# Designs tried in a protein design chat: VHH binders against Asparagine synthetase domain-containing protein YML096W. Part 34

Target 1, 314 residues: Asparagine synthetase domain-containing protein YML096W, of Saccharomyces cerevisiae (q04489r210to523)
Amino acid sequence: YEVTSEIDLNFTSLSEVSKNLYAVLRDSVKKRVESIHPRHIENSPIAVLFSGGIDCSVIVALICEVLQENDYKCGKPVIELLNVSFENPRTGLFPSDTPDRKLSINSAKTLQNLYPNVDIKLVEVDVPYDEYLKWKPFVINLMYPKQTEMDLSIAIAFFFASRGRGFLTSLNGERTPYQRHGIVLFSGLGADELYGGYHKFANKPPHELVEELTRQINNIYDRNLNRDDKVIAHNGVEVRYPFLDEYVIKLSTAEIPINFKVNKLILRKVASQYLKLDGISSEPKRAIQFGAKSAKMTKDGNKHGTDLLKENRN

## First folded at step 8 (VHH)

Design zf06 (from fH1 with T105E W106S S107L; framework vhh_6fv0_2)
Fold by ESMFold2-Fast, scan of step 8:
Structure zf06 (fold): chain B 314 residues (1-314), chain A 126 residues (1-126)
Amino acid sequence: as target 1 above (314 residues)
Amino acid sequence: QVQLQESGGGLVQPGGSLRLSCAASGFTFSSYAMYWVRQAPEKGLEWVSTINTGGDETYYADSVKGRFTVSRDNAKNTLYLQMNSLKPEDAAQYYCAKGLEDYYESLGYDSPFDYRGQGTQVTVSS
């Protein structure tokens, strides 16, 4: 794919492009919801990897809109928001203290208020440090051939999130154990690569942003998808990637001016204008391993993200 | 309580040099990537440099490559920016910033860092 270098300083155009993105992204979500066997929707929830950020919140809102179009006779459809959070002894943080957990609680409330006809469950997946240590060697083997510390921190977060053992917290603070029932999992993967959530340098020239986003979208399989698919599939979950729809990628790369991607401007505009996610659309972005605090877990926690893992097999 | 205190700014002639320092406290300095960012009058915040936790990997904005050098002393909880061959366009308020966990992904426009100091002013004129 080639990311366009077009710059458009007319913010009236931003609204029109946002409308087009909303329509194409909604169609992407609709295709993926409707490809789930009706039996699975009616007696099995849809799960979503959830940090409370804009990418996954947009996906949840679009799933809710699509579910409300369908004739389901078995009561309210259920969406399970899987929010992973790690006990991190290096930083002294408990799962309740992570940025993603706090954001997820607030974003889930916003979505629950917007979609009262959908049963939206925030599943708080807490990972104690001893559980992390127990499963670390297994995840390292599972993510092969990926071998970096960064790959491990992301893979372990996806592993525990997709396993889906957590808690539901009631309004009075009571926590009840909960296990994921949904066999289809939606992921916001691709939004950062399409809309500028993870470009290395603030205020860089547009040509550098074009180059970086082009690299990221063309490398998604090698960098992200290959690793994530292995880890998530192990837990018996079928993953869906709405942002990686061919029509979404085509519109996003060829037709959205590069300056509308700074700080995910175009996606934030879709969220605020078409999905009423105004409070969520202003939140800062964090990668899952940083918001969940799965990065830098051990005494050697000052390892660089590209540092190779110690060889665990001969 | 995270605290970052910059110093070393001042007035310098074009072609001159300055060394900025940032004293860090309230967190385990050696566990975080550190950043230098700057803001000139009537301009947005511009990323200048990043240094990893160990100080052996550094990154620079194209506008300062070859002229600026970032370094850190983990024993002293101090970050440095050596600025050589200063140009008028380098005039700005310079800020030290604490990174998130991983500098690779935390350098996005949304929030490359989670805390910034008060800043130190650099003026370049004859």
Scores: ipSAE 0.000, ipTM 0.163, lowest interface PAE 13.6, mean pLDDT 76

Design zf07 (from fH1 with Y104W W106S S107L D110E; framework vhh_6fv0_2)
Fold by ESMFold2-Fast, scan of step 8:
Structure zf07 (fold): chain B 314 residues (1-314), chain A 126 residues (1-126)
Amino acid sequence: as target 1 above (314 residues)
Amino acid sequence: QVQLQESGGGLVQPGGSLRLSCAASGFTFSSYAMYWVRQAPEKGLEWVSTINTGGDETYYADSVKGRFTVSRDNAKNTLYLQMNSLKPEDAAQYYCAKGLEDYWTSLGYESPFDYRGQGTQVTVSS
């Protein structure tokens, strides 16, 4: 895949490109929802790896639209939003204090209000620091040969999400234990690579941005086919990647002007115009590993996202 | 209040040269990176060149590298594009654009390159 260098300074194509992206992304989600046996949807929820950011919230909204096309005999279909948050010993922050948890609570409420015919559950997966240390070596082994600190932060968050042990918090603040029931997990993986969601892309000249995004999307495609899903699959979960659909990638690389990818403008436009997520579309994206503080559990944290794992280079 | 005004386009033979200018007003010109982009009637917008705030770092599309040179005069609030060895494929409306800005609109943050001028037409006879 090669990312287009086209620029649309007057935004004359924005509405058409947004509509096309909405349609193609919705079809991507629909194909993946429909691949789940109907009995599983009625008896077991669909799970979503959820940070409250724009990428995963768009996926949740599209899943809700698809689910609402069906009449379920067992009542409302259920979506489990798996929000992973890590204890941070460096700052003394508890999982409830993380930016990711706060954003996820707000975004979940927005989605619940928009889709009252879907039972949307925010599952708060709290990871104590000692649990992180216990499972870190196991996850490193599962993700081999991927050895960057960014890869570890993502993999460990996926590991704890896929285990699915968390809590539901009531309006009065009472927390009840909850275990994931869904056997299919949707992930927003690919959105940052398609739409320039990493800090290292900020303020790059268009030529450098085009080259970097082209490199990133080709890299993530190879990664997905070889190693990345092993950590999730270990816990008996099937993963779905709507952003890595061939038609989504084709449209996103060939037809979206490069300037529409700054601050994920194109995704925010889809979210606000077609999915009524205006409140969420104004929030900055947080990668799960940063918002959940998993990247900050080493002495310096994952500063650049591509640094080799120092603990594993001996 | 931001205004960009391009000039210097015209008709040239293949292999000829043109120098485009862009007069900027309504913002602190020396504080922003500047861009040249172009559009042929039957094609989309194409990025051509970028120049940093100080004018000491420049970037070019592969199609124009070695033939075009971008420069700026911060004292005169003017951006330039020197075009040498022009090809028929270079025929297009050329626009200058202001650099990255986190300016809010009713649609959220405006994308970088939100501001461009009216353009100047470059025609290369074959």
Scores: ipSAE 0.000, ipTM 0.142, lowest interface PAE 18.4, mean pLDDT 74

Design zf08 (from fH1 with L100I W106T S107W; framework vhh_6fv0_2)
Fold by ESMFold2-Fast, scan of step 8:
Structure zf08 (fold): chain B 314 residues (1-314), chain A 126 residues (1-126)
Amino acid sequence: as target 1 above (314 residues)
Amino acid sequence: QVQLQESGGGLVQPGGSLRLSCAASGFTFSSYAMYWVRQAPEKGLEWVSTINTGGDETYYADSVKGRFTVSRDNAKNTLYLQMNSLKPEDAAQYYCAKGIEDYYTTWGYDSPFDYRGQGTQVTVSS
C-alpha cells in the first residue's frame, strides 16, 4: 500500500472523509460479525480485546450497531470485553491500580449506557505474578521466532486476555469469577498504523509521516499480526481484525489527507461524530503490555524490550 | 534529523563514579522514553536503564540496580546516567537510545530503539 501525501489544510473534506470511513469500518465489522455462525451469536458471546481506548471502543460500538440490526429471540446479545491487568511485585501495583483497568471501567460504562440493548460485560482478567511465571515458558515457545522482552510482554498480555479467566464486578462492588465463552475475538490492531497513533509523529512534516505510516502498514504482518495470531489462536479463539479489511486499508491509505492522521484526528472524528464516544475519544491510547504493566512484572522491574530472552526455546 | 550525542565517559578506578550525558536534537525529546544500553568487548548489547517521558519512573538492570541513577531534563533535551560504585564489569561503550514513543501506544516494534547515538567509552581499571 501507498499512503497519500495529500493535505487538506482547511479541513473542508473532513466531514465527508469521516462519513466514508465510518461507512467502510461499519461494513468491515458487519462482514466479520455476519460470518459468525448464527447459533454462535445467539448462544455464545462475541469477545473483544479491550483496553478502553479509542480503537477497541470504536470496534465495540460498531459491533453493537450491527447486533442491534438483528431481532434476537433469545434476549440481549452478549459482548465480552477482555481487559487484562498484571500484578507487579516491584511497584506494588495490583491489577485494579493499572491505568488500563481504570480506563476500561470508564469506557465500558460509556458503552453500556449507549447500548442498553446489548449485554456488555467487562471481564477483568487479573494476572498474578506467579501465574505469569508459570506460563512464560509456554508463551515464549508459541511466539517463536520472536524472542525479545517486548515481544514477550505483548504476547503474554494477549495470551491471558484470550484465555479470558477473570471477574465481573457488580454495581455494589461484588466480584464474581467469570470465564470467556465467546470463540470469536475482535482486535483493534491496525488503527495505529492507519491513523497515526504514535506520539513520535505528532510534529513530523507530512513527507516523513507518509513514509513512516507506509512502512508500518506494509510490515504489520511480521511485526504484530504473525505473533498475536499464534498466541491468541492457541486459546481456541478466532481473531477478527476490522481495521485490516481491504476496503478500510484502501480508503485509509489512498483517500484520507495525511494531516487528518495527526494524533488520530480522523478516527477521533468518526468516534465523536458517528458513535457518540466523545469522552473516550479524548483519552490517550496505551500499548497492551504497558497499560496492563506486563513489561514491568519482574521483581526488579528492570527488563528492556530489546533484550533477548534469557530462556532458551529448546 | 534525529541526533543523540553521548559524553562523560572515561577511565575510572573500581569504586569510582562517572556521570554520562546524552544531548538530544531533531525530535520532541519530552515525548519519548529514553534508554541507556552498553556493549562490552566480545559481548552483546546489554540494556542498562529506562526512563519514562516525565522522568518520574525509572527501571534498571539487576547488574546496576542501586548503583546507577538515570534522570532527564526535558527543558535541556538531555538524558543523564549517574554511575556510582563502578565495577570492572561495567567497562563498556555506553549508548543513549530513543524509544519508539512514550509507552502510550497500541503498536510495538520488535526493537524499541528508533535511534542510538555514537556512544561514550567507560573504562574501569586498577
Scores: ipSAE 0.000, ipTM 0.128, lowest interface PAE 16.1, mean pLDDT 74

Design zf09 (from fH1 with W106G S107M G108A Y109W; framework vhh_6fv0_2)
Fold by ESMFold2-Fast, scan of step 8:
Structure zf09 (fold): chain B 314 residues (1-314), chain A 126 residues (1-126)
Amino acid sequence: as target 1 above (314 residues)
Amino acid sequence: QVQLQESGGGLVQPGGSLRLSCAASGFTFSSYAMYWVRQAPEKGLEWVSTINTGGDETYYADSVKGRFTVSRDNAKNTLYLQMNSLKPEDAAQYYCAKGLEDYYTGMAWDSPFDYRGQGTQVTVSS
C-alpha cells in the first residue's frame, strides 16, 4: 500500500472523508460480527481488547450499532471489555491506580450510557507482580522471534487480557470475580499505523509521516500482528481486526489526506461526529504497555524499550 | 479563534533572500509544532519545513535543505522562515500551518492546518 501525500485545507472535505471512513469502518465491523455464528453471539459475549482510548472505543461503538440491528431472544447482547493493569512494586502503584484503568472506567461508562440495549462489562484484569514474574518466561517463548523489552511489555499485556480473568466493579465499588466467556476478540490494531497514533508520529512533517505510515502499514504482520496473534491465540481466542479490512486500508491510504492523520484527527472526527464519543475523541492514545505500566516493572529500574531481554537474575 | 497571518513575501532575484513571518493568535502557540507549506502555480501543496514546540528540532524538504531555516519566538507567538539562495522553483504562495497538539498536552483541535489569511507570495525572477 502507498500512503497519499495529498494535503487538503478544505474542512468540508474533512467532514466528507470522515463520513466515508465511518461507513467503511462500520461495514468492516459488521462483516466481522456477522461472521460469528448467530447462536454463538446470543450465548457468548464478544470480547474487545480495551484501553479506554479512541481506537478500541470506536470499535466498541460500531459493534454496539451492529448488534442493535438484531433482535436477541436471550436478553441483551454482551460485550466484554478486557482491560489489563499491572501492579508495579517499584512505584507502589496498584492496578486500580493506573491512568489506563481510570480512562477505561470512564470510557466504559460513556459507552454503556450511549448503548443501553447492550450489556457492556468492563473486565478489570489485575496482574499482581508475582503473576507477571511467573508467566514472563512463557510469554517470551510465545512471542519469538521478537526479543525487545518493549515487545515483552506489549505481549505480556495481551497475554493477560486474552486469559480474561478479572473483576467486575459495581457502582458501590463492590468487586466480583469474572472470567471471559467470549471466544472472539476485537482489536484496534491498525489504527495507529493508518491514522498516526504513536508518540513518534507527533510533530512529523507530512513528508516523513507519509514515509513512516507507509512503512508501518506494510509491516503490520511482522511488527504487531505476528506477535499479537501468537500470544492471543495461545489462550484459545480468535482475533478480529476491523482496521485491517481491505476497504478500510484502501480508503485510509489512498483517499485520506495526510494532514487529516496527524494525532488521528480523522478518527477523532469519526468518533465525535458519528459515534457521539466527544469525551473520548479528545483523549491522547496511550500504548497498552505504558497505560498498563508493564514497561517499568523491574526492580532494577527503568529499561529502554529496545533493549534486548537479559537473563533472569532475581 | 485560531488565526495565522503570514507576511514578508515579495519579488527577489535568483540567489536572493527573503524572511517570512507568521503571527499566530487564538491558541497556546508554544504547545504546537508549526509548519511551512507552499503552493506554486498549477501545482499542489508542498510541505517545506517543520519546527517542534521548543524550536530545537527542525525538518526540511530535500528541495530546500541547506538553504532555508525555520525558527520561532514563543514569547512573540511568531514563526519565521529565512530563505537564502532562492531559486525560480521556490516561487509560490507560502502558508504557515498549525500542527496538532503534542501527544501529551491533552488538548485537541478541529484541524492541524488552518489558514486564516491569504498567505504571502514569493516571486523569483530576474
Scores: ipSAE 0.000, ipTM 0.153, lowest interface PAE 16.3, mean pLDDT 73

Design zf10 (from fH1 with G99S W106P S107L; framework vhh_6fv0_2)
Fold by ESMFold2-Fast, scan of step 8:
Structure zf10 (fold): chain B 314 residues (1-314), chain A 126 residues (1-126)
Amino acid sequence: as target 1 above (314 residues)
Amino acid sequence: QVQLQESGGGLVQPGGSLRLSCAASGFTFSSYAMYWVRQAPEKGLEWVSTINTGGDETYYADSVKGRFTVSRDNAKNTLYLQMNSLKPEDAAQYYCAKSLEDYYTPLGYDSPFDYRGQGTQVTVSS
């Protein structure tokens, strides 16, 4: 795929392009929801990897729209929002203290208020440090040949999310153990690569942004999906990536002006204009490894994200 | 109307063999990569095998590699899974599935499952 260098300074065009993106994203989500075998729908909620950010929240809202449109589910359909948070004994941070957990609580409330006919469960996946140490060697083996500390931090977060052991917190603060039942897991991966979600892109001129986004979307399998598919699939879950739908990629690369991708402008416009996610659409993006604090679980933290999982002791 | 119909499951003792078939209709079979997936009781779906459009590239889950062989006959619109050296851990409902995207979409880019058939049950016990 080749990202277009077209620039459009017309604010009316932003609205029109947002409408087109909403339509193809909704279709992408719809075909992935409707491809779930009828037998699985009866007993299996839909699960979503959830940080509370705009990418996953857009997907949740679109799933809710699709579920409300079709009569193939009995009673109130269930969506499980899997939110991972790590204990960091070096800093004394508990899972409740992570940025993603706080954002996820607020975003889940917004979605629950917008979609009262869907049973949206925020599953708080708390990862104790000793549990992290227990599973670390196993995850390293699953992510082979990727062996950097940054890759491990992301892989371990996805591993615990897909495992799905967590808690539901009631309005009075009581926490009840909960296990994921959904066997189909939706992920917001691809949105950063398609719509310029990384902070460093905010200050790039359009020609550099075109080059970088083209590079990222064409390399996403090697960089993210090869690692994440291995880790997630081990827990018996099918992963869906609505942003990586062929038609979403084609529209997003060929037909969306490059200036609409600064700080995910086009995606935030879809969220606010078509999904009523005004409060969520203004929140900054957080990478799962940083929001979950997995990247800084060791005493020394991760000073170089590309360093090999081998101590260079000097 | 896409239809996938699995057959060939049954009861077999450990070390035994079964050959599963999937009859496909309602789409251009030769234009889609095909998949075998399975679900054991009380567990999620597990990917088992993938075969490309031409049948010359195959991929397997580590748990079945060397024991299972996937193949396809595009003239008959039929997908096969030859299962040898069956283990108790292989007991599951087996489904065939077609890709969510056109066959030129890179393998592994997304969850590959568009449609699944009704499945065929494989039981491994003495």
Scores: ipSAE 0.000, ipTM 0.153, lowest interface PAE 17.2, mean pLDDT 74

Design zf11 (from fH1 with E101D W106S S107Y G108A; framework vhh_6fv0_2)
Fold by ESMFold2-Fast, scan of step 8:
Structure zf11 (fold): chain B 314 residues (1-314), chain A 126 residues (1-126)
Amino acid sequence: as target 1 above (314 residues)
Amino acid sequence: QVQLQESGGGLVQPGGSLRLSCAASGFTFSSYAMYWVRQAPEKGLEWVSTINTGGDETYYADSVKGRFTVSRDNAKNTLYLQMNSLKPEDAAQYYCAKGLDDYYTSYAYDSPFDYRGQGTQVTVSS
């Protein structure tokens, strides 16, 4: 893929491009929802990797729109929002204290209010440090050949999220154990690479931004998808990546002016204009390992994310 | 209240050196990655360097690699940028910025800046 260098400084194409992106994203989600067996979709939930941020919230809203087109006989369709948070002994933080948990609670409430005909369950996946230590060697083996501290922190977050064992919290604070039932999991992977979600993109001149985004999207399989697919698939889950749909990639790379990709402007415009996610579309991006606090789990938390893992090295 | 105060800028000739400092207060300095960013006249912010919480891992923009060195003194809540072999293209307002809870890496996900300081001006003239 080759990212376009076109610039629209007067934003004259913003409305048209936003509408077109909404349409192809909705079609991408629709294809992936409709490929789920009808028996499963009518009596089982759809799961979503959920941080409360714009990428996954757009996917949830689009799933809700698609589900509302169908006539369901047995109550409301269910969406399971899998939000992972780690006990971090380095910082003393509990799972309830993580940025992603707090954002997810508010975003889930917003989505439930927008889609009252869908039963949205926020599954709070709390990972105690002893559980992390128990499964760490296993996850390191699953993510091979990826061997950096950063790869581990991301892989372990996806591993526990996709297991889907957590809690539902009521308005009075009561927590009830819950286990994921859906076997199809939607992920927001690809949005950062397509729409400029990484902070380092914000300060690049247009020609350098084009080069960087082209590099990122063409390398996504090797950098992210291969690792994430192995870890998530181990839990018996079929992962769907709506942002990596061929038509979404084609439109996003060829037809969206480069200046609409600063801080995900185009995706935030779709969220606010077409999905009524005004409160969510203003939230800053945070990567899963930072928001869930799976990075720097040890007292040696000064280790850089690209450093090779010391444990389980051959 | 998070506060970041840069100092050490000034006028230098091409090939010269300057050492910038950033005094931090209002947060646990040793728990956060720190950044140097700059803004040249009529241009946007450009990332210059990142340093992790312990000061043992650093990243640099390609334009400054081999010439600039970032460091930190957690006991003094101070961030530094040693700038050697300065070029006219390095002339800019330099800011230090506080990261979120964790450090940035160029090989994974980037974290946004939480706060940035008021800046210190670097001018490079013959």
Scores: ipSAE 0.000, ipTM 0.140, lowest interface PAE 16.5, mean pLDDT 75

Design zf12 (from fH1 with Y103L W106S S107F F113L; framework vhh_6fv0_2)
Fold by ESMFold2-Fast, scan of step 8:
Structure zf12 (fold): chain B 314 residues (1-314), chain A 126 residues (1-126)
Amino acid sequence: as target 1 above (314 residues)
Amino acid sequence: QVQLQESGGGLVQPGGSLRLSCAASGFTFSSYAMYWVRQAPEKGLEWVSTINTGGDETYYADSVKGRFTVSRDNAKNTLYLQMNSLKPEDAAQYYCAKGLEDLYTSFGYDSPLDYRGQGTQVTVSS
């Protein structure tokens, strides 16, 4: 794919492009939901990798819209939002204190209020440091041939999220153990590569942004998909990637002006105008290594993320 | 090859201001997000602020939001932290850090730091 260099500084096409993106994203989600839920099977849980950010929240909202089109005889359809958070001895943060956990709680409440006919469960996956140490060698073996410290930090978070063992917190603060039941997992992978999140257009020449996004989308399999599929599939789930739908990629690369991808303007416009996610669309986004506090949990931190792993693999 | 040199720390009274600087060399500064982190006595390393490659997106820890401002000058390979309304709890060794390039945001993780400078000490006397 080659990302278009077209620019629309007057925003004359913004409404039309936003409407078109909403339509193809909704169709992408609908195809993936309907492939899970045959007419003869009602009220099956769907799991979502959830940080509370705009990418995954847009997917959750679209899943809810699709689910609301069906008449379920056995009660409300269930969505399991899998939010992972790590105890980090280096920073002194508990899982409850991480930025992702706080954002996920607020975003889940917003989604629950918007979609009362869907049973949206925020599954708080807390990872104690000793649990991390226990499973680290196993995840290293599972993610082969990826070998960097950065790959491990991402893989281990996906491992614990897809395993889906966590807690539900009630309105009075009571926490009850919960295990994931959904066998299909939706991921927001591809949104950063398609819609950016980089500095404002004024600070970067369009050709540099075009080159960077083109590189990222064409390399997504090697960078993320191959690693994530191995780790997630090991826990018996099938992953769905709505942003990597052929029609979503085609529209996003060929028909969205490059300046609409600065700070994910186009995706935030879809979220606010079509999905009523105004509060979520205003939250600053952060890199995957930043919110869950999975990287550099050792007391002697500051190892480079690109350093090769020295642990023995079994 | 990669070097980060912090400066601008010192002794300040509660409510005072300091401006920290970080001079970077040995890498293409304009291609990397930059971080400020701090470590108080007998405490772990705490993230303070992040700035994107172009300097137009900034993020802050809740404890410093509204009081601190991060900025960068890509022509001079320099990162800044303007600290206003300083509190005793802000007393720490402040470090400039280079991050990895990672644009995947569906799941947030604590970012691994490629390099960290020698730091600059901030003392808030009360």
Scores: ipSAE 0.000, ipTM 0.127, lowest interface PAE 16.9, mean pLDDT 73

